# VH-VL binders against DNA-directed RNA polymerase III subunit rpc9 (rpc9), part 19

Target 1, 130 residues: DNA-directed RNA polymerase III subunit rpc9 (rpc9), of Dictyostelium discoideum (Social amoeba) (q54lp2)
Amino acid sequence: MKIIKKDKEEIITNFEVLQLLKHKRRIEEQVLLNEFVNNVIRYLETTPASKQTIESVKECKKSVTKLADTSGCKILTGEMLQILNIAPSSEVEVHLVIEDCEDRIDAKEVLKEIKNSLGEEAVIRDEDNL
Key: E = the ipSAE of ESMFold2; O = the ipSAE of OpenDDE; V2 = 0.75 times the mean of E and O plus 0.25 times the DockQ between their complexes.

## First folded at step 14 (VH-VL; framework fv_rocatinlimab)

Design L5 (from J4 with heavy chain T101E; at its last look DockQ between E and O 0.72; V2 from the best seeds 0.55)
Fold by ESMFold2, look of step 14:
Structure L5 (fold): chain C 130 residues (1-130), chain A 123 residues (1-123), chain B 107 residues (1-107)
Amino acid sequence: as target 1 above (130 residues)
Amino acid sequence: QITLKESGPTLVKPKQTLTLTCTFSGFSLSTSGVGVGWIRQPPGKALEWLAVIYWDDDKRYSPSLKSRLTITKDTSKNQVVLTMTNMDPVDTATYYCAHREYDFWSGYHFDYWGQGTLVTVSS
Amino acid sequence: EIVLTQSPGTLSLSPGERATLSCRASQSVEDSYLAWYQQKPGQAPRLLIYGASKRATGIPDRFSGSGSGTDFTLTISRLEPEDFAVYYCQQHNSYLTFGGGTKVEIK
């Protein structure tokens, strides 16, 4: 069974948004809506979501969540969502996503689990479009 | 589908080392997102978590008992072993092993438990 | 360490009545780290609720969990004879601790 589920009370990741938009049924008469959807897809294709799969997202979330399970460490649900959306590639980026990270969890371990699940190539840097 | 069973001595003398084995079926500890934990319950008392081991050999221990506990796994035998040193009569309890499962939306939880084994510590 | 205080210690009710069990945490816990277990005499604990409100597979819909922060509630809408047991809340937001339990018994 697929891991992606839409419930009224859940916030979804950029990967889930991209999948929903790619599978959205198009009505040809809705030209402005179709153009808007295309623009959102084009933007999301420049983010880490474009290099993710159901499997890599699942692995990342389970591995990073494990670091806080039954430990003295904490990762909030919102912080986990931002890890998936941003795919941090350095300890500095992990510190930006996890508030007061030094007191809560080892950023090196978080980064290691991100790279092992999402891969080092998952971070999309588009410096040419500044 | 998932089953766990605790085995080991039922009577231990003070100062001895307790070794308990959890033998399981219906899952593999090589599967990502899976763990096995140990929980005990003194007669008539509340549950107390002891330790957990995850598929990648990561281990967690109750901070008050960490110096006395060692948890290991043998994936090829579908077993997890808990060792507890320096047993005392206050450690008399039913010891359970339990499957720890990852749920994408709600994190990790203990969903399947063994039947438990009573370990009595007395002279 | 997060201490979970359950109340009441014992709840005496008749079959068909509604049971409301309280779990209070010494510190705020995120909902995804809160679970409820049922334990009948001579049996291992059984997972009822995880993520504060999500029923485990095979758990009847008369069981529901609610609450957030420091105050959580397990509700059994209509007690069945098999529901008379001890109920434990559990958090894993900081290590892992259980509450002291609430015994639901037949009046």
Scores: ipSAE 0.545, ipTM 0.790, lowest interface PAE 1.8, mean pLDDT 86
Fold by OpenDDE, look of step 14:
Structure L5 (fold): chain C 130 residues (1-130), chain A 123 residues (1-123), chain B 107 residues (1-107)
Amino acid sequence: as target 1 above (130 residues)
Amino acid sequence: QITLKESGPTLVKPKQTLTLTCTFSGFSLSTSGVGVGWIRQPPGKALEWLAVIYWDDDKRYSPSLKSRLTITKDTSKNQVVLTMTNMDPVDTATYYCAHREYDFWSGYHFDYWGQGTLVTVSS
Amino acid sequence: EIVLTQSPGTLSLSPGERATLSCRASQSVEDSYLAWYQQKPGQAPRLLIYGASKRATGIPDRFSGSGSGTDFTLTISRLEPEDFAVYYCQQHNSYLTFGGGTKVEIK
């Protein structure tokens, strides 16, 4: 799996991190490192990252970007990462991810794009994991 | 490999409707992430964005000119059509169509342009 | 709508010199939403930089973009004869707007 690179820095989603860690070779002598990695994997598996695919992530990014493109609104890079990592399931959650959302973009439209790209199942959170 | 070419009338009378066609090759407007836009440039002046259409038929317009603009696509012909109503001498400009490319973290940008067509509005 | 102000309006330099072009936005622009174009007389614009600092395909290393927020810069480290043209910055954070352009001319 290739990490998505920006010219100046590497940008990766929780999905990508999860995939990388799951495929990483374990070293028997590195007990603490292995434990740390396992803990991170375990955590990420409780997040939307576990229900995402590289295709769905790319599609979500593309559709949300287009939603803002050449319109009166913008999506910040940090906000996009949060959208992907958190996968908002309600308009309220969209407002929590996008600052001043009501003045910038239609939260309903954002939510729709997220659901269409990541899928309803990927957006729905188990209350037990919160 | 990607090419775009604008075609249409080079002379339009005031209050008439301008119809321009962009014919392109080297890409398909059915490809996800692809768009085609129109930009104009009055002689000796800066560039002005007019409209853009995407692969999924999503359309965006300049807010100041929205009421006068219509953009459509024919994917099978590799064509995008722009109509602009109620033309005025102030609308005299070189009109460009351009390919709009998607980048994962940088969004959309115009990476390929047609040569442009000069449209003169005069009685 | 975000207004982009480019400065200077005209930059007179000699081949081999360094060119620094400024683009100031009336509002904050996300880096990913800022691009630079080059336009030679009688030609269509050509994409130089996108995402504020990403060089487009085929663009020489002497071209570089930098900046954030409201202040962006295009730098040509060593001007070549073919670099004398008009340069435009462009944003798409709020709709899509171009700057007024900076003309780089031979001194």
Scores: ipSAE 0.432, ipTM 0.825, lowest interface PAE 1.3, mean pLDDT 91
ESMFold2 (binder alone), look of step 14: mean pLDDT 90; pTM 0.920

## First folded at step 15 (VH-VL; framework fv_rocatinlimab)

Design M1 (from J5 with light chain H92Y; at its last look DockQ between E and O 0.03; V2 from the best seeds 0.00; counts 0 for: pae O 6.4 > 2, placed apart)
Fold by OpenDDE, look of step 15:
Structure M1 (fold): chain C 130 residues (1-130), chain A 123 residues (1-123), chain B 107 residues (1-107)
Amino acid sequence: as target 1 above (130 residues)
Amino acid sequence: QITLKESGPTLVKPKQTLTLTCTFSGFSLSTSGVGVGWIRQPPGKALEWLAVIYWDDDKRYSPSLKSRLTITKDTSKNQVVLTMTNMDPVDTATYYCAHRTYDFWSGYHFDYWGQGTLVTVSS
Amino acid sequence: EIVLTQSPGTLSLSPGERATLSCRASQSVEESYLAWYQQKPGQAPRLLIYGASSRATGIPDRFSGSGSGTDFTLTISRLEPEDFAVYYCQQYNSYLTFGGGTKVEIK
């Protein structure tokens, strides 16, 4: 999702969207009755976004970017967004979110950084939420 | 630098409508995540939230005062206007407007405040 | 609507002492939706803490916020002369409300 700021557009993560919607919902109780908003929140709560924190997201961005720099490549904004939203749990999933991964960066190292920053709980899929 | 300034009448008669204007600089109310709120404080009393308006024209009001309050914005003029109907001496207070910034991690908070304007309701 | 009760109403201390201010909510408040403000006489409030424990820009490290659920605390580790003021907690978990304030005065 893109948010328009004063002079630039930024892509925001599902975590950020979730926090925004939850905040607005709490400001006015009548908003709690909005089924659409509640459904979106409910959905996002089943994604890795619900298990993320400001610290973990920042750390993930930082560590993955640093790894990319060390590898002599850059992670695209869209790729970073997917890394955070999907929270890859395998090398295969890393290859799905990073274009031409084999030629750019070590998927194993990326996965390691994701797990270390977001935590195992945020990366592991919960089959019961499907 | 962000600055806000309240303007309007400092004396209002009972049952009249109060209209306050917040003129601000250093930011735009067209910027995503930005809001402007009104807070009042009776002399020697605690702070009381009144209303807030956001960049997307979303509005929130104090539940107890909602029926008396209207908040609007003019983005082009960098102004937010608050109207409060049926004023009473109990509404005598310093009225503040404040910039509300949104952090996606920690929500909204009032980080910049005007100096406030004292409004006295008296016959 | 959530009611915030601050205690004590007045706290009399000397410079250099530790100040502990309490904010109790009538129901659970998420940490991200709790803030603290400082107000000196004749001035507008100033943001101190947001997200229960994050210091606002320019706020000295002697100020710290903590707590969860219904109990939140603002701590001033070592009172400076300029810290004698009224402090308010604020929540926006359910609408927006302020506490009654705690006055920190010089003994």
Scores: ipSAE 0.017, ipTM 0.659, lowest interface PAE 6.4, mean pLDDT 88
Fold by ESMFold2, look of step 15:
Structure M1 (fold): chain C 130 residues (1-130), chain A 123 residues (1-123), chain B 107 residues (1-107)
Amino acid sequence: as target 1 above (130 residues)
Amino acid sequence: QITLKESGPTLVKPKQTLTLTCTFSGFSLSTSGVGVGWIRQPPGKALEWLAVIYWDDDKRYSPSLKSRLTITKDTSKNQVVLTMTNMDPVDTATYYCAHRTYDFWSGYHFDYWGQGTLVTVSS
Amino acid sequence: EIVLTQSPGTLSLSPGERATLSCRASQSVEESYLAWYQQKPGQAPRLLIYGASSRATGIPDRFSGSGSGTDFTLTISRLEPEDFAVYYCQQYNSYLTFGGGTKVEIK
């Protein structure tokens, strides 16, 4: 499912990459490619993408987009991508992914919508997982 | 099928408070991605947005009218209520309520409208 | 505030002709958050197009929308008798504003 599009270009989230690679057909003779794909999957399993679903990602986009609807505020495509890939867990992290956030949108409300859609567990960073 | 209907007084005196009710069917305002808004149209003039309320009780108001407007909902009754204070003859218009919905790519928009109710403000 | 200027104010055409309606924004409408509505006398507006080019449910193929940035167009490929009405554009990129309308009338 396509989650983010910008100017007819297709931009994919880490969640989408993980799903595509998990379902990729493997050809036994392609040993270097198979090893590379396995390494990418291993990395992505350490990111928020491993805790996401099609429905949670769609709900996050819907809810965060609502915060800007009928207001003077906008959420840029790149900012939405970063929200989904990073899954900010604090107001400081929200400020890092939304340019000039304090002039545009309430970081507490953005964080609340992220937690409500992606789940409390999906936004908590485990210190042991870096 | 989604339907909305506006109800309330058709004649209001200056300085009074207008209360309009939108009663709807075919959707629930508890559903994620759903809202109800109010728009007015003075006779012979363009449309003007007034307010929106969303499924999570988030509310937005037209900046120029915010001090005069209050929007509330009762999800169990399928109703949304708009209150506008300090009415003036310039506020004479047809008032519409409309269903606001979410499209994954194109965001939120008004897709279904009520028939409208004409409110005249005159002494 | 994004101001929408619609042109022409009135478009006089016969059934079967092609209608082209313009909507120009004072600032770029990001993500093409632009809608078109049809309104007949004594009736509520009817959504035709959202997202600049997406046809709303139940809207015939003869209606199409195009454009981006500051210039948007509604096209009616062959006018039917029921298409003579007033058409409004509306942006939802920054608050909500409507254009002044274009009246399509029988020549």
Scores: ipSAE 0.703, ipTM 0.875, lowest interface PAE 0.8, mean pLDDT 88
ESMFold2 (binder alone), look of step 15: mean pLDDT 90; pTM 0.911

Design M2 (from J5 with light chain A35N; at its last look DockQ between E and O 0.56; V2 from the best seeds 0.00; counts 0 for: pae O 2.5 > 2)
Fold by OpenDDE, look of step 15:
Structure M2 (fold): chain C 130 residues (1-130), chain A 123 residues (1-123), chain B 107 residues (1-107)
Amino acid sequence: as target 1 above (130 residues)
Amino acid sequence: QITLKESGPTLVKPKQTLTLTCTFSGFSLSTSGVGVGWIRQPPGKALEWLAVIYWDDDKRYSPSLKSRLTITKDTSKNQVVLTMTNMDPVDTATYYCAHRTYDFWSGYHFDYWGQGTLVTVSS
Amino acid sequence: EIVLTQSPGTLSLSPGERATLSCRASQSVEESYLNWYQQKPGQAPRLLIYGASSRATGIPDRFSGSGSGTDFTLTISRLEPEDFAVYYCQQHNSYLTFGGGTKVEIK
C-alpha cells in the first residue's frame, strides 16, 4: 500500500499497515472503531503479515534487494511488496509474483532468501486461507 | 569517521595484473549491510563500477570485466583487495574504493569514497 | 543492462540560478535504486541523493531529487559557487551503472 506522508509518497508493507492500525486502535480507546478499519485488521491477520516482525521484514527486503543489487536481477517496487506481503512458499509462487521471473532472477534463490529471512513458519499458509 | 584509502602500483605494464588494496577505518566489514566496492574513472570519462564485496563475503562483479576481476576482504585488517588481470592501456584510470551501505527504503549506495589512485597502463 | 542517459551534457548557468538535471533510464528503475553523485575537479565523487529523493548527510536543502520509472531529476534550486561540478546518476536495480554525467559550469 502507498500512503502519503507529508510531501512524499511512501510504500508500506501489510505488516506495517497492520502494526499502524493496531497501534491506532490502542491509543484511541474506542470501543467501536471504524468498521472498515476493523475489517482491514481482521483481513491482515489472516495474511503473512500476522506472522512477520519488523526485523524479519527488514531482513527479507535487505536480502532480496542484495540479491537483485549488483546482479542481473531486477525487482520492481510492486514485486518487492508482493514478496513481503504474500511471502511465497514455493518457486511457483515466486514465478507468480515476479513477472517473467525465469528471465530475470533465480526463483530458487529468491525463495531461499524469503524463507531464511521471514522463516518457514511465516511462509506456510493455512489451507483455509487460500 | 569513515575513511578509505587506495594503495598499489601507479604504473602497470600491459598484460600484467593490477593489485589494489583498500584500507579503511571508521567501520567494520563484519557489520550486516556493509560492503566495499571498487569504481574506476578514465581521465575525462564517466564512472564505471567494477566490483563489490559484502560483509557476508558475497561478491559481485561487472559483467563485462568479471573474468578479469577478483575481490577479497580481510576483515581483521580492514582491507579489501582488488585484482585485475591482463591490463591494457584502455584500463588507465583513477581507481576508487567506496563504502557501500544499505537503507531500508532506498537500498544500497556508496556514501563514502576514497580519494582514488591513478593507475597508468603503459609499456 | 540498464543504461542511464543524462542530459544535458553541459549546463551553463550563473550563480543564483536554478539547475535541472535529467537522468533517463533505458528501463524502469526502482525509485529507491537511483542515486546522485557530485564530483568536483580532482576530487572523488560525493553522494548527494540516495533513493531518488533522500539527501545524504551534510547535503544542503537546495539539492533535491525526484522522479520514477525511467525519468529522474536532480534540482539545484539556487546555484552556489561551490555547486559547479559534474553530476552523475547511478542505478543499482540491475548491476551498477552510472550515467555519462552532466557538467554544470559557470556561464
Scores: ipSAE 0.124, ipTM 0.772, lowest interface PAE 2.5, mean pLDDT 89
Fold by ESMFold2, look of step 15:
Structure M2 (fold): chain C 130 residues (1-130), chain A 123 residues (1-123), chain B 107 residues (1-107)
Amino acid sequence: as target 1 above (130 residues)
Amino acid sequence: QITLKESGPTLVKPKQTLTLTCTFSGFSLSTSGVGVGWIRQPPGKALEWLAVIYWDDDKRYSPSLKSRLTITKDTSKNQVVLTMTNMDPVDTATYYCAHRTYDFWSGYHFDYWGQGTLVTVSS
Amino acid sequence: EIVLTQSPGTLSLSPGERATLSCRASQSVEESYLNWYQQKPGQAPRLLIYGASSRATGIPDRFSGSGSGTDFTLTISRLEPEDFAVYYCQQHNSYLTFGGGTKVEIK
């Protein structure tokens, strides 16, 4: 998903979308928009985004990016977004996201960092609590 | 304020092993998102990255020099040590250590550098 | 290996002029993996720009970075006497490499 920040596009995670929609000011007259927002929230609640927090997402990106930092194989911006949105739970899923790297990134190490940061259960914190 | 300082011998003979110590303050190498790297610069030439060590003891080495380099840390002393074996006159350079940090949007970068130490390899 | 080619090799300008430094990569580099450093004679490098366009702490707003893909630019909008230095671009998209540098000479 792309979003305009000032005059620039940024790609944001499902977690960030969920947080924005949960804190979106509602205008009662916008019935169709409000129902669309509700539908998107219901969908995102079924994804790993519902178990994430601002801190767990930051830690995951930080620690997974470190594995690729200064290596011969990089994790592309889109691949990092897929890692955060999918929250891979097996080595096979990691290989599907980072396939074709020229240097090996150990899928076991990537999975370990995902589990250490995102965990199997995540507590969602809104912006008002930080 | 973050500071780093390189120390070690300034003159080594060919085939000797160089050991350089980076002593730092203003940050902890136990902090998630933090690393310390080594970069060298031969006189009049471009910068060349050597190695980096991260807070979780993960390590990266320049592929052309990997067999000669070892990087370690001592978090209790705020030190990072670089060892380079089989020194040669072409390894004459100023050696820098630098703080590596993470920015959520822009990734990892070297934001604070030591003053550097000139190491001369003379036969 | 990603080779960074900087041009021009030397840029001679007067104070107050706009300086434009080019960094061309041999293959595409994502913006988060491209940095710029300034190195004055006898000094350590100083980070100017990280992530292609973000100014480092304490860097004046006359320095700006832009670009994507294989083409990146460092601009000094109004050259000051203290800006005499060598400028290096650096990528860490695949291992870590520096460009050969652009020397900015103040007339």
Scores: ipSAE 0.576, ipTM 0.807, lowest interface PAE 1.5, mean pLDDT 86
ESMFold2 (binder alone), look of step 15: mean pLDDT 91; pTM 0.927

Design M4 (from J5 with heavy chain D57E; at its last look DockQ between E and O 0.71; V2 from the best seeds 0.59)
Fold by ESMFold2, look of step 15:
Structure M4 (fold): chain C 130 residues (1-130), chain A 123 residues (1-123), chain B 107 residues (1-107)
Amino acid sequence: as target 1 above (130 residues)
Amino acid sequence: QITLKESGPTLVKPKQTLTLTCTFSGFSLSTSGVGVGWIRQPPGKALEWLAVIYWDEDKRYSPSLKSRLTITKDTSKNQVVLTMTNMDPVDTATYYCAHRTYDFWSGYHFDYWGQGTLVTVSS
Amino acid sequence: EIVLTQSPGTLSLSPGERATLSCRASQSVEESYLAWYQQKPGQAPRLLIYGASSRATGIPDRFSGSGSGTDFTLTISRLEPEDFAVYYCQQHNSYLTFGGGTKVEIK
């Protein structure tokens, strides 16, 4: 999910999109737009974004980026975004979101920080959206 | 207001161990997103990062000096301690401790520094 | 390790002039991992710019940072007497290293 601001793109998390859409002002005559927004909200509520809060997202980013701070490890902005959107629950899932993870960062430590901030509560994911 | 102050010996002989203490106020090193680091500067030369310790006891060391450095903290006393072994005249420098903080958009950075303490290594 | 090369080593200018300081990295550095510090004689360094372009608290808007990849620039639009100091760039994209510094002195 990309936002274009001041002639450049900024990438935001599914949680941020969900919050924006839930608070969007509605004009009843805009039936097509209202239906589209409702469909996007329904989809996002099947993702980990529905279990997140401003605090849990901030804590997760803070704790995970600390692992790469002043170390030989690195976490890219897009990889951090994927961590928040997917909320990995196993080392295998961490390896899927961090390219060449074994060479870059300890997946066990990443998973530990994710669990401590976002929690381990599972959601039933819509497999048709995979 | 955040403040940090370095303390320890100002004169050390070669091969001795240097122990420096950073005493700070205005923040807690148990707060998520907070760390304290050590940086040194030989007279007339550039800054060199040594080590950092984070709120959760995670530690990082400069790779060239890692075998000589140990960083620890005592959160209840608002102190961070740096130990550097096998001192040599080339280690003569001003040693600073600095507050490391997190910004959601831009990551971690050193925003507040102590005044520094000069450590001279001489026989 | 990532080596930061600052140029020029010394920049001699008069108050009111524009200063342009260069920092070149031996490997690509993401913007969020690049910072600039000012150090006056006998004082600790002061954070000026973090995230390549964000001004730290209390830093006047005459200071600006830019750049990406391997090339980063600190610009002081109109030098004031208190701006004559040494400036260091710093990266923490891999470990943490400082540049050699650029001394801005009165012509």
Scores: ipSAE 0.572, ipTM 0.804, lowest interface PAE 1.6, mean pLDDT 86
Fold by OpenDDE, look of step 15:
Structure M4 (fold): chain C 130 residues (1-130), chain A 123 residues (1-123), chain B 107 residues (1-107)
Amino acid sequence: as target 1 above (130 residues)
Amino acid sequence: QITLKESGPTLVKPKQTLTLTCTFSGFSLSTSGVGVGWIRQPPGKALEWLAVIYWDEDKRYSPSLKSRLTITKDTSKNQVVLTMTNMDPVDTATYYCAHRTYDFWSGYHFDYWGQGTLVTVSS
Amino acid sequence: EIVLTQSPGTLSLSPGERATLSCRASQSVEESYLAWYQQKPGQAPRLLIYGASSRATGIPDRFSGSGSGTDFTLTISRLEPEDFAVYYCQQHNSYLTFGGGTKVEIK
């Protein structure tokens, strides 16, 4: 998701959106302030964002970015955002997030970094919520 | 304040191996997200990346020069060493070491550079 | 390998004028993976811009970066005497490569 700030657009993760919205809700002390906002919070709480921390997100992005740094491998900003938001739990899911992954980066290595940084619990999805 | 300084021979004979040392201060190569790289510049020419080493011992090399390059670090001494084998007059250049840092959305970049050392390859 | 072509090779301007430098990539480069450096004679390069548009620490506001895809631009809104130098663009989308440089010289 992109947020327009003072001079430029900033891309933020679902985790960051969730934290911002929850914080806003707490400050305003209005649980039902905005139905749309509450629905967004509710949705995001069913995603990997609810199991993430600022530290885990930062570490994940750092480690995955380094896989591609000064190498023939590529990773796009949009793909990185999806990695963080979706938290792939298998190589197949990595291939779904990163197009032409086999020609660009090692999906196995990406998956390993995701699991190491976000944690095994954070990448496990509740199938009942799908 | 971050500072880097290159040291080593300024004259190398063809076919010999060049060994350069980067001594730095103001940061530690044990810090997550930190790297040190080497870049060279022939006289009057553009810059060329050579290699980079990261805090976790990960190493990256220019694909065209990979077979000739070795990069190592001594974290305790705040030093990074680059070796380049089979030197040729075409390798005459100013060699720079540089601090590589991480930005959340922009990835890695070289934010601080040494002053460079001119290495001449000649018989 | 991504090749960066900078234009013009030389830009002759007077202090106070606007400078526009171009960097064209042989293939698409993510905006976040494009940087600009300044190099004065006898000195090491200095980072100006990273992520195509983010100014490095201590870089004056007169420097700005923009662009996406294959076309990137460095703009100096009002040239100061100390801005006459060679400028390089650099990408790390695929390995790490530099452009050929643009020399900004005094007219």
Scores: ipSAE 0.533, ipTM 0.846, lowest interface PAE 1.0, mean pLDDT 91
ESMFold2 (binder alone), look of step 15: mean pLDDT 90; pTM 0.928

